# VHH binders against Profilin-1 (pfn-1): the designs that were tried, part 82

Target 1, 132 residues: Profilin-1 (pfn-1), of Caenorhabditis elegans (q9xw16)
Amino acid sequence: MSGWNAYIDTMTAAAPSIKRCAIVGAADGSVWARTEADNVFKASEEELKTFVALFNDVTQVPAKGADIEGVHYVVPRTEESLIFGKKENTGFFAVKTKSAVLIAVYEGPNEVAAQVRKAVESMQTYLNNAGY

## First folded at step 12 (VHH)

Design wc50 (from wb9 with T104V; framework vhh_6fv0_2)
Fold by ESMFold2-Fast, scan of step 12:
Structure wc50 (fold): chain B 132 residues (1-132), chain A 123 residues (1-123)
Amino acid sequence: as target 1 above (132 residues)
Amino acid sequence: QVQLQESGGGLVQPGGSLRLSCAASGFTFSTYDMYWVRQAPEKGLEWVSTISYSGSNTYYKDSVKGRFTVSRDNAKNTLYLQMNSLKPEDAAQYYCAKDYDILVGSFGEFDYRGQGTQVTVSS
């Protein structure tokens, strides 16, 4: 498989508790790749455009929360290039690289969340080192 | 205090089968994704299979897909790898692991790896 779909496949192999994920453009939220079929990432392009704009000032995000796939998540805190949220047993991690935003939605306990975070941050490092 | 103990390896003829087991302790097994990796002499670590914490999602290296099946029994804190139609290329020391970073094109860093179990396939 060519293109960005290979990164989706690599990421889900590393952290299979990721239920749905996508790689989108940091400037406009355009989808480069996403999970499909039974694991389809359902966020609209309009929602993604709004979401990636949150990285322009992550310090404002905990006050407002974040919406992904029509679900409103509580964002307890942010880091420079990381937004994460929780709603019941579902959560997400989103990281920004030079030109992309990677979003992973998962379900599971705190230990699963830690593994998903590691996978997302590892992919962030890999893409930054590759010039993305 | 993560402890992992592999077993079930041995010598088989090409086309034979083996079932590997990994007994886990020192962590809440049912809340972690688990992995099988292997290493042949003078080769690097190679990812073989992944299973999610609940057992609902499984992934395999392309060359073993259709021949190997990963499973787990969370009540027994045990991970399994059923290996069918074994080939000489499958001969390696097999290890289980509870976490690792394969996203940079290598096995990467992982938590405690067990002692491994040797799989030998006659040429």
Scores: ipSAE 0.049, ipTM 0.483, lowest interface PAE 6.3, mean pLDDT 84

Design wc51 (from wb9 with G105S; framework vhh_6fv0_2)
Fold by ESMFold2-Fast, scan of step 12:
Structure wc51 (fold): chain B 132 residues (1-132), chain A 123 residues (1-123)
Amino acid sequence: as target 1 above (132 residues)
Amino acid sequence: QVQLQESGGGLVQPGGSLRLSCAASGFTFSTYDMYWVRQAPEKGLEWVSTISYSGSNTYYKDSVKGRFTVSRDNAKNTLYLQMNSLKPEDAAQYYCAKDYDILTSSFGEFDYRGQGTQVTVSS
């Protein structure tokens, strides 16, 4: 119930430049937790199902880009279990664990992006070590 | 041995100003990016500001932009945070850090962080 929101709180405390984020199921894009109220993560269940399916073959993603919250992002490259995108001063990092995908949307310059990436990848490591 | 010593905190009314300092030793200060982070009671650690090793690039938490200014003096191995228009939400223990892993929030794992300096904002 409220357990997964603790991880959202941890990531946003660690990287305050995260504007919106969510933890979703890797198999189906179901939302386990997300930022709420004025920072609500707005992606539909259908968009998230499409997004998590990108992790089935990340090598195809740079040619097509990725859509989050109805916004199309350029994906300059991917890594195993990592998709990131950029559109002007806005971007996202998404990482896959065994059973989850973590998505963080941020605004700011490249140094802000580096801090957001570090927070998301650190959480990926902790969740994998916890068996998620 | 890396050592960081913060100073300059205190009690101010809302709208007041404080200037924090961080004296660094035990490493080549001019080659590392530096950070200001803060922690209020019963809350997690928050990143506040970053300054690049040269001082050319600065970054701020959105809620402090336009109010806080980070700077450094590489000849003196000192980091500064000028805080203007302070709000009650800014009340926290403030720390400087050399290369800070902000995710774990474990004090035992942040040897580069100093003892901190307390900022209290109340009327």
Scores: ipSAE 0.000, ipTM 0.107, lowest interface PAE 14.4, mean pLDDT 80

Design wc52 (from wb9 with G105D; framework vhh_6fv0_2)
Fold by ESMFold2-Fast, scan of step 12:
Structure wc52 (fold): chain B 132 residues (1-132), chain A 123 residues (1-123)
Amino acid sequence: as target 1 above (132 residues)
Amino acid sequence: QVQLQESGGGLVQPGGSLRLSCAASGFTFSTYDMYWVRQAPEKGLEWVSTISYSGSNTYYKDSVKGRFTVSRDNAKNTLYLQMNSLKPEDAAQYYCAKDYDILTDSFGEFDYRGQGTQVTVSS
């Protein structure tokens, strides 16, 4: 009951321009933790199942884009464990670990986008090293 | 050139207060999330507080919650840390940063730290 919310708290402290984020299972998109209340991450489990399946072949994602919280994002390119998109003043970074996918939706200028990416990648490294 | 200049440190008694300032130049201050970090003698760096680029979101190390308040004035390119109810454990060199990794307690690649400002807490 206790562990995963601490990583959400750490992520938002590391990059406070993150508006909403979640840690979900890589195999099925099941939610392990997400931001709640005024910053509730609104993606359904069905949408998350579809989203995490994109990591099975990231090369197909730029042609299709990605949907998060009912918003369609253009994904210009991908890396093996990273999907990202931007739409006007909003964007997301999603990274895959062995067992999880971290998704962070942010709002702000390109400078904070770079800070959000760094925080997400730092957490990815931490979770991989912790065996997740 | 990115420059950060801290000020406002000093010697206080336990329970006292100090207000730290950080003057930023050489980058668009208003577009960056900012950090306060500290280092006590013979200890590592530790994160203290973060503030979003707009000032709308603030976060704190558990041990300083309720005692410290971070704020910023984007028109003046200045970051602040109001420290109340100071404890001996708060004694450290305090730095502001625009690039800090909270998970590893380390500065980013370019380490644009200023000289810091020294906080001493003793009776």
Scores: ipSAE 0.581, ipTM 0.813, lowest interface PAE 1.6, mean pLDDT 89

Design wc53 (from wb9 with G105N; framework vhh_6fv0_2)
Fold by ESMFold2-Fast, scan of step 12:
Structure wc53 (fold): chain B 132 residues (1-132), chain A 123 residues (1-123)
Amino acid sequence: as target 1 above (132 residues)
Amino acid sequence: QVQLQESGGGLVQPGGSLRLSCAASGFTFSTYDMYWVRQAPEKGLEWVSTISYSGSNTYYKDSVKGRFTVSRDNAKNTLYLQMNSLKPEDAAQYYCAKDYDILTNSFGEFDYRGQGTQVTVSS
């Protein structure tokens, strides 16, 4: 079994409003784990390579937005290791660790966004402490 | 002000059943994922179950799967935990929570847990 899928399961248990998510390599956007079947994370290899490169200079992202799964999101602000976006009732949080980028797409009102952010940032802290 | 009020705990024999309730107020209950957690001295604070804001997705601690069922009534702002086939190891103070960090096994700073309801399992 893929060990990395266990981390996806942990995030989804913490915030069930996450619809699709993935853990990808920070250097190249290679997929380490993602949600599958009815909840398959659909981003292409080229899109993910472009997306992880945004973490090289997050200050430029709000001016252009970000694309995930072929959907263009408005990015209102960024932090050094955090990019998040919104489009109507859909949003995402993406965080960078030492070796990975975690991306979670959720659906729901703005009130659920705080729980999704918490789940993603908690996993970020856990993986950084584990050396990833 | 956020308020969570648990009830339904009590003393049961092994194999018995209890239904816990959590009455929520002070926030838009229907837009938040909710949690059941418990505190048992030897194991410490443990996450038990999560339910999504809509009720469509549920998650359980491995040791309670098949025995416990979480549900919610968004019209009544109430969270439930149906506990069947209770074991001595399930004895604990049970809490309803709006914010629980499963990875750190702790509560969030600005969100609240209720006062809890005691579950005792003995012959």
Scores: ipSAE 0.468, ipTM 0.738, lowest interface PAE 2.1, mean pLDDT 88

Design wc54 (from wb9 with G105E; framework vhh_6fv0_2)
Fold by ESMFold2-Fast, scan of step 12:
Structure wc54 (fold): chain B 132 residues (1-132), chain A 123 residues (1-123)
Amino acid sequence: as target 1 above (132 residues)
Amino acid sequence: QVQLQESGGGLVQPGGSLRLSCAASGFTFSTYDMYWVRQAPEKGLEWVSTISYSGSNTYYKDSVKGRFTVSRDNAKNTLYLQMNSLKPEDAAQYYCAKDYDILTESFGEFDYRGQGTQVTVSS
């Protein structure tokens, strides 16, 4: 049992509208933990390496969008440690900590999106305070 | 404007059952994940269960898995918690919430919870 899976479990319990999520290394996109089975996060190692590199210059992302699990998302804007995207009724939030990137894919309207963002940002704060 | 009103608590013997209800108003209930949280006398808040906005995903505190079932009726703006095989350790004030943060063990910025419903388990 991975210690990092406990954080995945906590985040999905806090916002069960998260359909799939992962915690990956900020430097290389290596997977530390992800949702499994019917909710498996399906991003490839190559895609994750490309995705975490977006945090090196988030200002470039809105012009190009972002790809997660082979799905291209429109990114309306970014913040220093936050990239989020939309595609119809689905979306994602990704936040960077000192050494990790949290990615959560969800489905639902704006109220659901707000709750997912809150869960991801709460975990970001927790991990930063824990030195990750 | 946001209002949550719990009901269904009471006194029950160990092994008994209770069904809690939470009537919600003042927000679009069908678009929010909902939480059941409890607090025993002189103890902190404990998360009990979460249900997704659609009702498709449910999560439970380890000690209540298999005994408690959370559900919702979006047409009636009502959240439920069916509690079976109740134990003395389950005795607490039970609250429903739309903005509970499991990581910080706190309610949302505006503390939108009801007054709670008391569950007592004794012989």
Scores: ipSAE 0.459, ipTM 0.775, lowest interface PAE 1.9, mean pLDDT 89

Design wc55 (from wb9 with G105K; framework vhh_6fv0_2)
Fold by ESMFold2-Fast, scan of step 12:
Formats: structure tokens, sequence, C-alpha cells
Structure wc55 (fold): chain B 132 residues (1-132), chain A 123 residues (1-123)
């Protein structure tokens, strides 16, 4: 059993409006853990490699948007270690730690988005403190 | 005043079924994600299942997938856990909970107001 699966379980328990999520390597987008089965996170490794590279210059992302699981999201703004997007009733939050990028895709209104953001940022803090 | 009142526990034989209920009051139930957690003798508190505010998303502990089903009735402010094919390892005090804090010492702490309901499996 991968220890990284426990972090996926913790995030989805904390914010059950997360439909799909993953923890990937910040350097290459390699998948360390993701939701599976009915909630399988479907992004290809090539797409993830492209996505994590966005953190090299987040200021360019709002002009271009971001693609996750073949879906193009509008990115309204970014912070130095946070990219988030929205498309209709779906959205995502992605945060960068020292070694990882956490990506959570959710469905629901802005109130739901706030809960998902809280869970993702809390896990970011935990992993940074753990040296990841 | 937040109140959560669990019921429906009892003694069953292995393979049996129970349906737990949690009656919520003192907050707007329909806007909160809800959780079932349990504590077995000799073990810490463990997460069992979660359900989104609308009931559209559910998640389960791996060992209960396919056997347990969480649901909610927002008009009645009630959360449910249908437990089928019960195993001795499922014996525990079951609690209804809201809110979750990832940053607590063991990957989370729930905001409990419930007293729990006891589930015993004959062996």
Amino acid sequence: as target 1 above (132 residues)
Amino acid sequence: QVQLQESGGGLVQPGGSLRLSCAASGFTFSTYDMYWVRQAPEKGLEWVSTISYSGSNTYYKDSVKGRFTVSRDNAKNTLYLQMNSLKPEDAAQYYCAKDYDILTKSFGEFDYRGQGTQVTVSS
C-alpha cells in the first residue's frame, strides 16, 4: 500500500465535493497517487508534465487557461503556488509544494469551491512541513 | 447549539445488516458535508464514510466499500449509514460528525456533537 494513497483519502474525506484528485511530482508530473475506480483521475502523464510546468511562471496562466483531463479551464488569477480554474459547474485547485503538485477537481457552486480550496491548502501546508 | 444524535446500533451476527441514523439540529444541515466515523476497542477514531452537502458525492473507507452506503435526507436533517454484510472488524462505536481539520495530529479531527451508537457483531 502506497503511503501517498492515505493523503488522497485524507483530502477526499475533508472535502467530499472533490470528484477526482491526484498528487504528482512537481518536476515531471509523475503520478504518486490518485483517486481510482468511479473517481479515477484521468489526466495523461504528458498532460500532467505540461501542467506542472505552468508553476515555472504562474503569471502567464490566466491569459492561456489550463487543461486537466482534456478539459480546458478558465484561470481567473494565480498565486505563486496556486493555480485554480472554473468551467461551468466544475473547477479545480492545484497547489505546489516543495516536491509535489496536488490537483483536486470538484463539482459545485462557489461555497463548495471554498471547502475544496481549504482542504487542498491544508494538505499543502502539511506536506511542506513534512519536507515534500 | 449544534446537536447530532445517532441511533440504530445493536448486536448482529456476521453477515447481518444495520441502518444507522443521525438526527441533526442547530445548524443548516443542507449546507454541510457530513461524516461517519467509528472507534473500535483498542483502536483510535477512524473515518468510515463521507457525503457531500447535496448527497451527490460519497466516499468510503476501502474495507467497507460495497458493503456500506451513506445517504442523507436534507428535508429531514438526517444522515444515514446502511451497513450490509457486517464483519467482526466493523464492531465499534459509530459517530456522526461534521467538519474535518487536516492539520490535527493524526491527519484530522472531526467536530463531534453526537454521543454515538454501538455496533456489536457476534464474534
Scores: ipSAE 0.013, ipTM 0.321, lowest interface PAE 8.2, mean pLDDT 83

Design wc56 (from wb9 with G105R; framework vhh_6fv0_2)
Fold by ESMFold2-Fast, scan of step 12:
Structure wc56 (fold): chain B 132 residues (1-132), chain A 123 residues (1-123)
Amino acid sequence: as target 1 above (132 residues)
Amino acid sequence: QVQLQESGGGLVQPGGSLRLSCAASGFTFSTYDMYWVRQAPEKGLEWVSTISYSGSNTYYKDSVKGRFTVSRDNAKNTLYLQMNSLKPEDAAQYYCAKDYDILTRSFGEFDYRGQGTQVTVSS
């Protein structure tokens, strides 16, 4: 039982275009695990609290965008449990489970984003099935 | 077979306007979100705008907000981009794109794009 860091390692291994990622609490944005060292995920506690609250009304998000690691992303559209953002060749995918929000920041064109989305959605499915 | 055909590009001076069109065929246009993307020389593809399948929701890259307006005519299977107050930074090949087919689940990845229309902004 390696704890939450093992899920971070699994996601980054599955999609090498993920540059930084985190697993945070859905209720408060508290960090459960994140990439560290050279790939440290640099979101503040206040920013993450604001970000996870976006899942309470995803219909408002495309109008205002979303901030991750001090970077403002355009959010082209949302789904009930998915927010994704884009800024130039950088983007993110964030998915909500019962208890967690998974955030993956990637670098590359829209075609590369597909692999990141699949990795994040696979982990979302796994965590939901595990009761998280 | 899916086809997207862009038109309306050209040469304008800074501050000028252009209206781009994208004629779509080979799919049920009214059920897909559509995108405008651009590529400047020596740069990658850059997302510019999104319009929902119904036309009710529109989204824009920050640098084009207030200057560009995306719209669609589902009866004519046509997508538009009205570009006002053009800047040298807007010079690029502009493409329209259909998102993923429903079989692959759409999250902003492009299923198909057309040949593009060139926009040049110079004095």
Scores: ipSAE 0.000, ipTM 0.156, lowest interface PAE 13.0, mean pLDDT 81

Design wc57 (from wb9 with G105H; framework vhh_6fv0_2)
Fold by ESMFold2-Fast, scan of step 12:
Structure wc57 (fold): chain B 132 residues (1-132), chain A 123 residues (1-123)
Amino acid sequence: as target 1 above (132 residues)
Amino acid sequence: QVQLQESGGGLVQPGGSLRLSCAASGFTFSTYDMYWVRQAPEKGLEWVSTISYSGSNTYYKDSVKGRFTVSRDNAKNTLYLQMNSLKPEDAAQYYCAKDYDILTHSFGEFDYRGQGTQVTVSS
């Protein structure tokens, strides 16, 4: 495996309410690692390229929302390196590091969302400190 | 207030079994992922297992896979860790936690872990 699979394993262990997640290249949306099998992250290469480009200007995202795995999410607001969306009982958190974008899709109530956000932001900090 | 109370530890011989329990109160247990964490002398905090709020997803430290099983009873606000085929390396103080950061090996700003329960493995 790529080595990046270990970070997927760490993130899912930190927040097991994550249903699917991936680490992709910030420049092109290329998949470095993702959940597989019954938890396979299904976003296409084209969709991921479009998604990571949203980080070039996050202020435009709340007006149009974001698409992940063919699902359109409402994005209530963004922060400089954070995009998050919600659709009914599902949602996602995506954070940008120097070289990567981390995407985590979850299902559950607000308490679950808070746990997933913490795990994703913890990993973002770790990777930034490691030079990624 | 958040309270967590571990029990079920003890002394066992290598190959023995123990079942740990964690009684939770002061928060909506059924909406939180839960963790088992241990600390042995001369070692830092070590993540052991995680279970999702619904119980549908479980994850384990590599060295305990196949030997330990985490489970929960949301109606009773109780978390469990069934430990089989115990090894000397498993000897530690075991804690349950509502808030644990695996990357930093630490609890959140408000240390919501319980007092722990001691597991000793001796021939």
Scores: ipSAE 0.507, ipTM 0.781, lowest interface PAE 1.9, mean pLDDT 89

Design wc58 (from wb9 with S106T; framework vhh_6fv0_2)
Fold by ESMFold2-Fast, scan of step 12:
Order: structure tokens, then sequence, then C-alpha cells
Structure wc58 (fold): chain B 132 residues (1-132), chain A 123 residues (1-123)
């Protein structure tokens, strides 16, 4: 969907600590929009398909962790529609809507993670209300 | 208790400049991204600008790009908005915020905007 890039811009404006992000289809991990150029989100089709399938049973994720852009993250806990991970000073938040999964990779201490989570959850609410 | 206090507003002619300030207290200012938002008479809240906690990244509403510059001084717990080439459509009450949701145009549940500072642009 060509208009989806506007939502990428909205998330990065809300939380500038986001380094890379994407909006992908919940069913298959197909990319709808992602950050480009110097901030290109580089996850393979296979990795994204595997990642979105984690939302089918989030309770298993903390035991195994999650891979994004070839980087293995420790996932300390999950919620029904939220997976987040940490690796040193880098982390991610991923949330599922009715039709999409939003993934935001950020850099910074835990003190900035709350704003990244807020931005991703706000977009999740907006898209769910819009029927996505 | 989060406290935000804006200042620097005033009356200016079209094409003029103003510099707004926001003094922050009650939280660790240097670890939060900060926002400027505005509300014109009879209009809703509009996001204007965001600055990252370090000051390294800045973002702007399309209509103010190239005219407004956001900055911060973490040693002084102060946020700034330099406004150049002001237009009548920029007239509004300007607020700073640490917990503004630009997707919905609302403030966080327990964090409020400051009192604001009025910007008037007229001949």
Amino acid sequence: as target 1 above (132 residues)
Amino acid sequence: QVQLQESGGGLVQPGGSLRLSCAASGFTFSTYDMYWVRQAPEKGLEWVSTISYSGSNTYYKDSVKGRFTVSRDNAKNTLYLQMNSLKPEDAAQYYCAKDYDILTGTFGEFDYRGQGTQVTVSS
C-alpha cells in the first residue's frame, strides 16, 4: 500500500530514537512500508514470515528470543499483541493489529524505550480503529 | 510533578520572528524527547515539532519546515522554538509537552501541557 509510508514518518517523528521501522502484513510478513536509504529496514522475506508467526503463540517467545535483521534479541516477556526485545543498547517493539505488524528498532538506554513503545502502541490503536 | 512553563510569545508582523522557551522540571529532561504543539482560535491541537532527547534529531510539521528550528539545552532543562518568517496561520497558543501523541493529537493520560504562550501575527 503506497500510502503506508506516511505512518512510518509519523512513528519516527513521535519517537526519534527509532532507527528503523516497518509495517508488515500480519498473515505473511509482506512489507507494506519501511524506512529507506541510510535507515533501511533490512529483514528478509523468510525472517519476516517467521517473525509475524510468533504472534500465533507469544508465550513461547521469551524462551527462544527473536531475530530481526539477522540480530538475535533477548525477549524478557510478551503480551498478547506485543513482543519486545533488548540487546545491549539496541532494542525493538513489535505490535500486532488486525491486519498488520508494526516493528520499530531503536537505539538508546531503557529510559527512552518507553517513548518508542508509546509511539508504536499509538499507531497500533490508530490502525485498529481504521480497520487495519 | 511534571511542570512545563512556556514563554517568549507576543505580537509580530508577518515575516517577523519570535523565540519561544519552555522551562522543564519534575522529570529527567535529558532522557525525554520533547514536543511543541499549538492550538489556534477555534481549531484543534496541532503537532509542530519534535526534538530527540540528545538534540540530534528534529522533526517538523510540513507547513513550518525551513522556517522553525527546535533546539534544547539539557544543562538548563530548557526547550526552544525559533520561529522565522511568521505567517498569519502560525498565530496560536504554543505549548511544550513531553508526552504528546501525534497520531491522535492528544496528551498522555497523566502528563499535561504547560500553560502555553500566545503568538499573534498581524499587521
Scores: ipSAE 0.030, ipTM 0.442, lowest interface PAE 7.2, mean pLDDT 84

Design wc59 (from wb9 with S106D; framework vhh_6fv0_2)
Fold by ESMFold2-Fast, scan of step 12:
Structure wc59 (fold): chain B 132 residues (1-132), chain A 123 residues (1-123)
Amino acid sequence: as target 1 above (132 residues)
Amino acid sequence: QVQLQESGGGLVQPGGSLRLSCAASGFTFSTYDMYWVRQAPEKGLEWVSTISYSGSNTYYKDSVKGRFTVSRDNAKNTLYLQMNSLKPEDAAQYYCAKDYDILTGDFGEFDYRGQGTQVTVSS
């Protein structure tokens, strides 16, 4: 888990509007790395197990929404390996790689959301190319 | 149209200080995270610092931590980089950027960096 913190640091440096983020196992939602201290990502292992299972059929997610850190988000649409949600001035982007799910929670307007999406998708591409 | 204009570079002695400015126009500056990136003749582009749209979060390249401070004035659409204790290895063309992928070291679809300002550190 220690090695994965460098990826958290890279995403946060690329899009500082990310308030909290984590890299978790795609199979079980186990935390590989997450933001800590003042920016600790607070989702439980039970919640994360439920969340990563959403990637088994993303087409069902917009009807139900998604829960992260005890907050229920409206999911307006999904893509093959992308789930994103909104709740007022906050939102999240989650992307699936071969072995991981990256989750970034942010605060801000649509322009900020676009930058957060870019950071998460860039890391997704990097990890897929690295075999993760 | 998006415009970014850097200024404040110059020649300083080792241990000196400079304050760089970046004047932004053509987009809603207050809603974008901003970047300082540099390029020395012997190196490629390297990321120096990032500041969140609100100014609440700042990030720095390890070698400049404690010496450089990024800040912004959203009312003036201006980004700043205060550089203290300058070292010869800091000599480079400095750019501000709106769209920069720190992971790959590349710009997005549009290269929104400015023309740059030269920083020289010698004798």
Scores: ipSAE 0.452, ipTM 0.758, lowest interface PAE 1.7, mean pLDDT 89

Design wc6 (from wb9 with D99Q; framework vhh_6fv0_2)
Fold by ESMFold2-Fast, scan of step 12:
Structure wc6 (fold): chain B 132 residues (1-132), chain A 123 residues (1-123)
Amino acid sequence: as target 1 above (132 residues)
Amino acid sequence: QVQLQESGGGLVQPGGSLRLSCAASGFTFSTYDMYWVRQAPEKGLEWVSTISYSGSNTYYKDSVKGRFTVSRDNAKNTLYLQMNSLKPEDAAQYYCAKQYDILTGSFGEFDYRGQGTQVTVSS
């Protein structure tokens, strides 16, 4: 019923290699929408608040890494409005829009990672153009 | 060079079935999500289905859900679309694609689709 759930559905259809994803508020990490049931995105309120604050200065993130769903990821580098990380065969991409942060967790090789990144960046562009 | 070759289209009566195939080459098929999209002259380009690189996740346009099944054989570099209970509204040129942006309804920067295979549904 949530309008934001439609964007989660679109992202997963666009990049079915996404295991779990969420759209959260950029200011506070509040969950607007996330994958549910067998693919439920499990990050806590406290963890998400900490995570979105990383976008205040992305240049500091590679030194410390990032935590999502209680898993610590190595962040090799960041780009403007993009944080991504790896942990064994898993990884994530997170992008910031005007009002939101999109987080997608995946498993798979580099080609899969590239496809997930493209889908997340496409949604980022779409939401920015829509005023979010 | 990415190559995609569709086959299996044809003429069927309403309620009939067809199985489309897409032979892929020029890239590591087993590491890419794949798409089926269609274009009817009156409706334009429509996303139909998506399958993950491993085949474990599939997604469908609402109007085809329960009637169409996408699958893949990574050992043969082949993508399939089983179409059951075909309706006149399903008549279109069907394309497999290596890249499709559902948000914009486009193939992105590079049109990684084949020549397509035509499906006609008529009594």
Scores: ipSAE 0.340, ipTM 0.692, lowest interface PAE 3.1, mean pLDDT 88

Design wc60 (from wb9 with S106E; framework vhh_6fv0_2)
Fold by ESMFold2-Fast, scan of step 12:
Structure wc60 (fold): chain B 132 residues (1-132), chain A 123 residues (1-123)
Amino acid sequence: as target 1 above (132 residues)
Amino acid sequence: QVQLQESGGGLVQPGGSLRLSCAASGFTFSTYDMYWVRQAPEKGLEWVSTISYSGSNTYYKDSVKGRFTVSRDNAKNTLYLQMNSLKPEDAAQYYCAKDYDILTGEFGEFDYRGQGTQVTVSS
């Protein structure tokens, strides 16, 4: 996990409205890196295992929503490698690569949400190109 | 139409200071994260600093940490970059941007950047 925090730092610099984020293993939800201190990503091991399993069939997610850090999010729709949700003024974007799932929780208006999505998708492309 | 207008550049000696401004119009400035990027002669675009829409979170390129400070005034639709202890390596055309991809070094699809302001550092 040492060194993976450099990618977290890059993503938060690219979209500073990200409040908390993590890079986790796609197979088991094991944490590779996450934001720390006042921005610590607070998902349990059990919750992350459940969350990454959603990518096995994303078409079922809008009917039941998704839970991250004990917060239930409404998921309006999904794409093959993208799950995103909203809860009042907060939201998340989660993308799957070959080996990882990148999760970013943000706070802000719709304009900020679009910038966060761009940052998360850019990192997804970068990690896929790096073989992850 | 999105418009960004940079100002405040100039010639300074090593160790000097400059304060850059970026006047924004044509969009709701207070709802966007903003970027400062630069381009040195014959080089690509380089990210310098980012500030969240509220001004609460700021990030900097490692080589400018402790020397540069980004800030914003949402009531005036203005973004600022205070540059202290300037080095020859900081000489570049400086741009503010609404959309910028740090990983690719590219602006957003509609080129949401200004015309830039030139910073020259020489003794």
Scores: ipSAE 0.621, ipTM 0.824, lowest interface PAE 1.4, mean pLDDT 89

Design wc61 (from wb9 with S106P; framework vhh_6fv0_2)
Fold by ESMFold2-Fast, scan of step 12:
Structure wc61 (fold): chain B 132 residues (1-132), chain A 123 residues (1-123)
Amino acid sequence: as target 1 above (132 residues)
Amino acid sequence: QVQLQESGGGLVQPGGSLRLSCAASGFTFSTYDMYWVRQAPEKGLEWVSTISYSGSNTYYKDSVKGRFTVSRDNAKNTLYLQMNSLKPEDAAQYYCAKDYDILTGPFGEFDYRGQGTQVTVSS
């Protein structure tokens, strides 16, 4: 999936504290691209299908939390197209575009979390403007 | 009052080496990912390298991979770029930055950029 790999590279260059990330289909959670090797994003097909379905009604997510790579995250609140969670010193940001969901798992303090959020939201805007 | 102060540039022969430094002040350096970017004469800004707040993750532009190494010393609030096997195409003004949006291309958004340090590669 060579074309989509360029977007993964762009996100990790913009926010190198992203430990693992992926771009998946919004309808089914199919993986379009993900980080590999030492930073491989490892989530099952079933987990990703369940995760993207959370965007059907984000208001219900804080009551249950969210699972990514077999890790249960506390989701303190959601926004229209944004789900984010925390687990100790790790966290994630997931944003929905017209046809994709971008998921970035990071590690670090609040300043790092803010940089990761900016990178993910910038990519969301770019992809929406590109028709994805 | 974010301040970034680059140094270490100079004239070097092709194949030579230079070590750039960036002294940071006005923010908590150890909690920010940092970047090196460059601008050659009559060309746009180009991203070169990134390093995570802890130093654990580094990323490089394809054309500099294997030749450049980014590092940081959080106790000294200093960012470094070790440049080996320098090529004429590496000649540029080099800048450090704490925020960089590469999604907009070579003219990505910068929170703050210092005065830069000039690298010239000539016989």
Scores: ipSAE 0.403, ipTM 0.747, lowest interface PAE 2.3, mean pLDDT 87

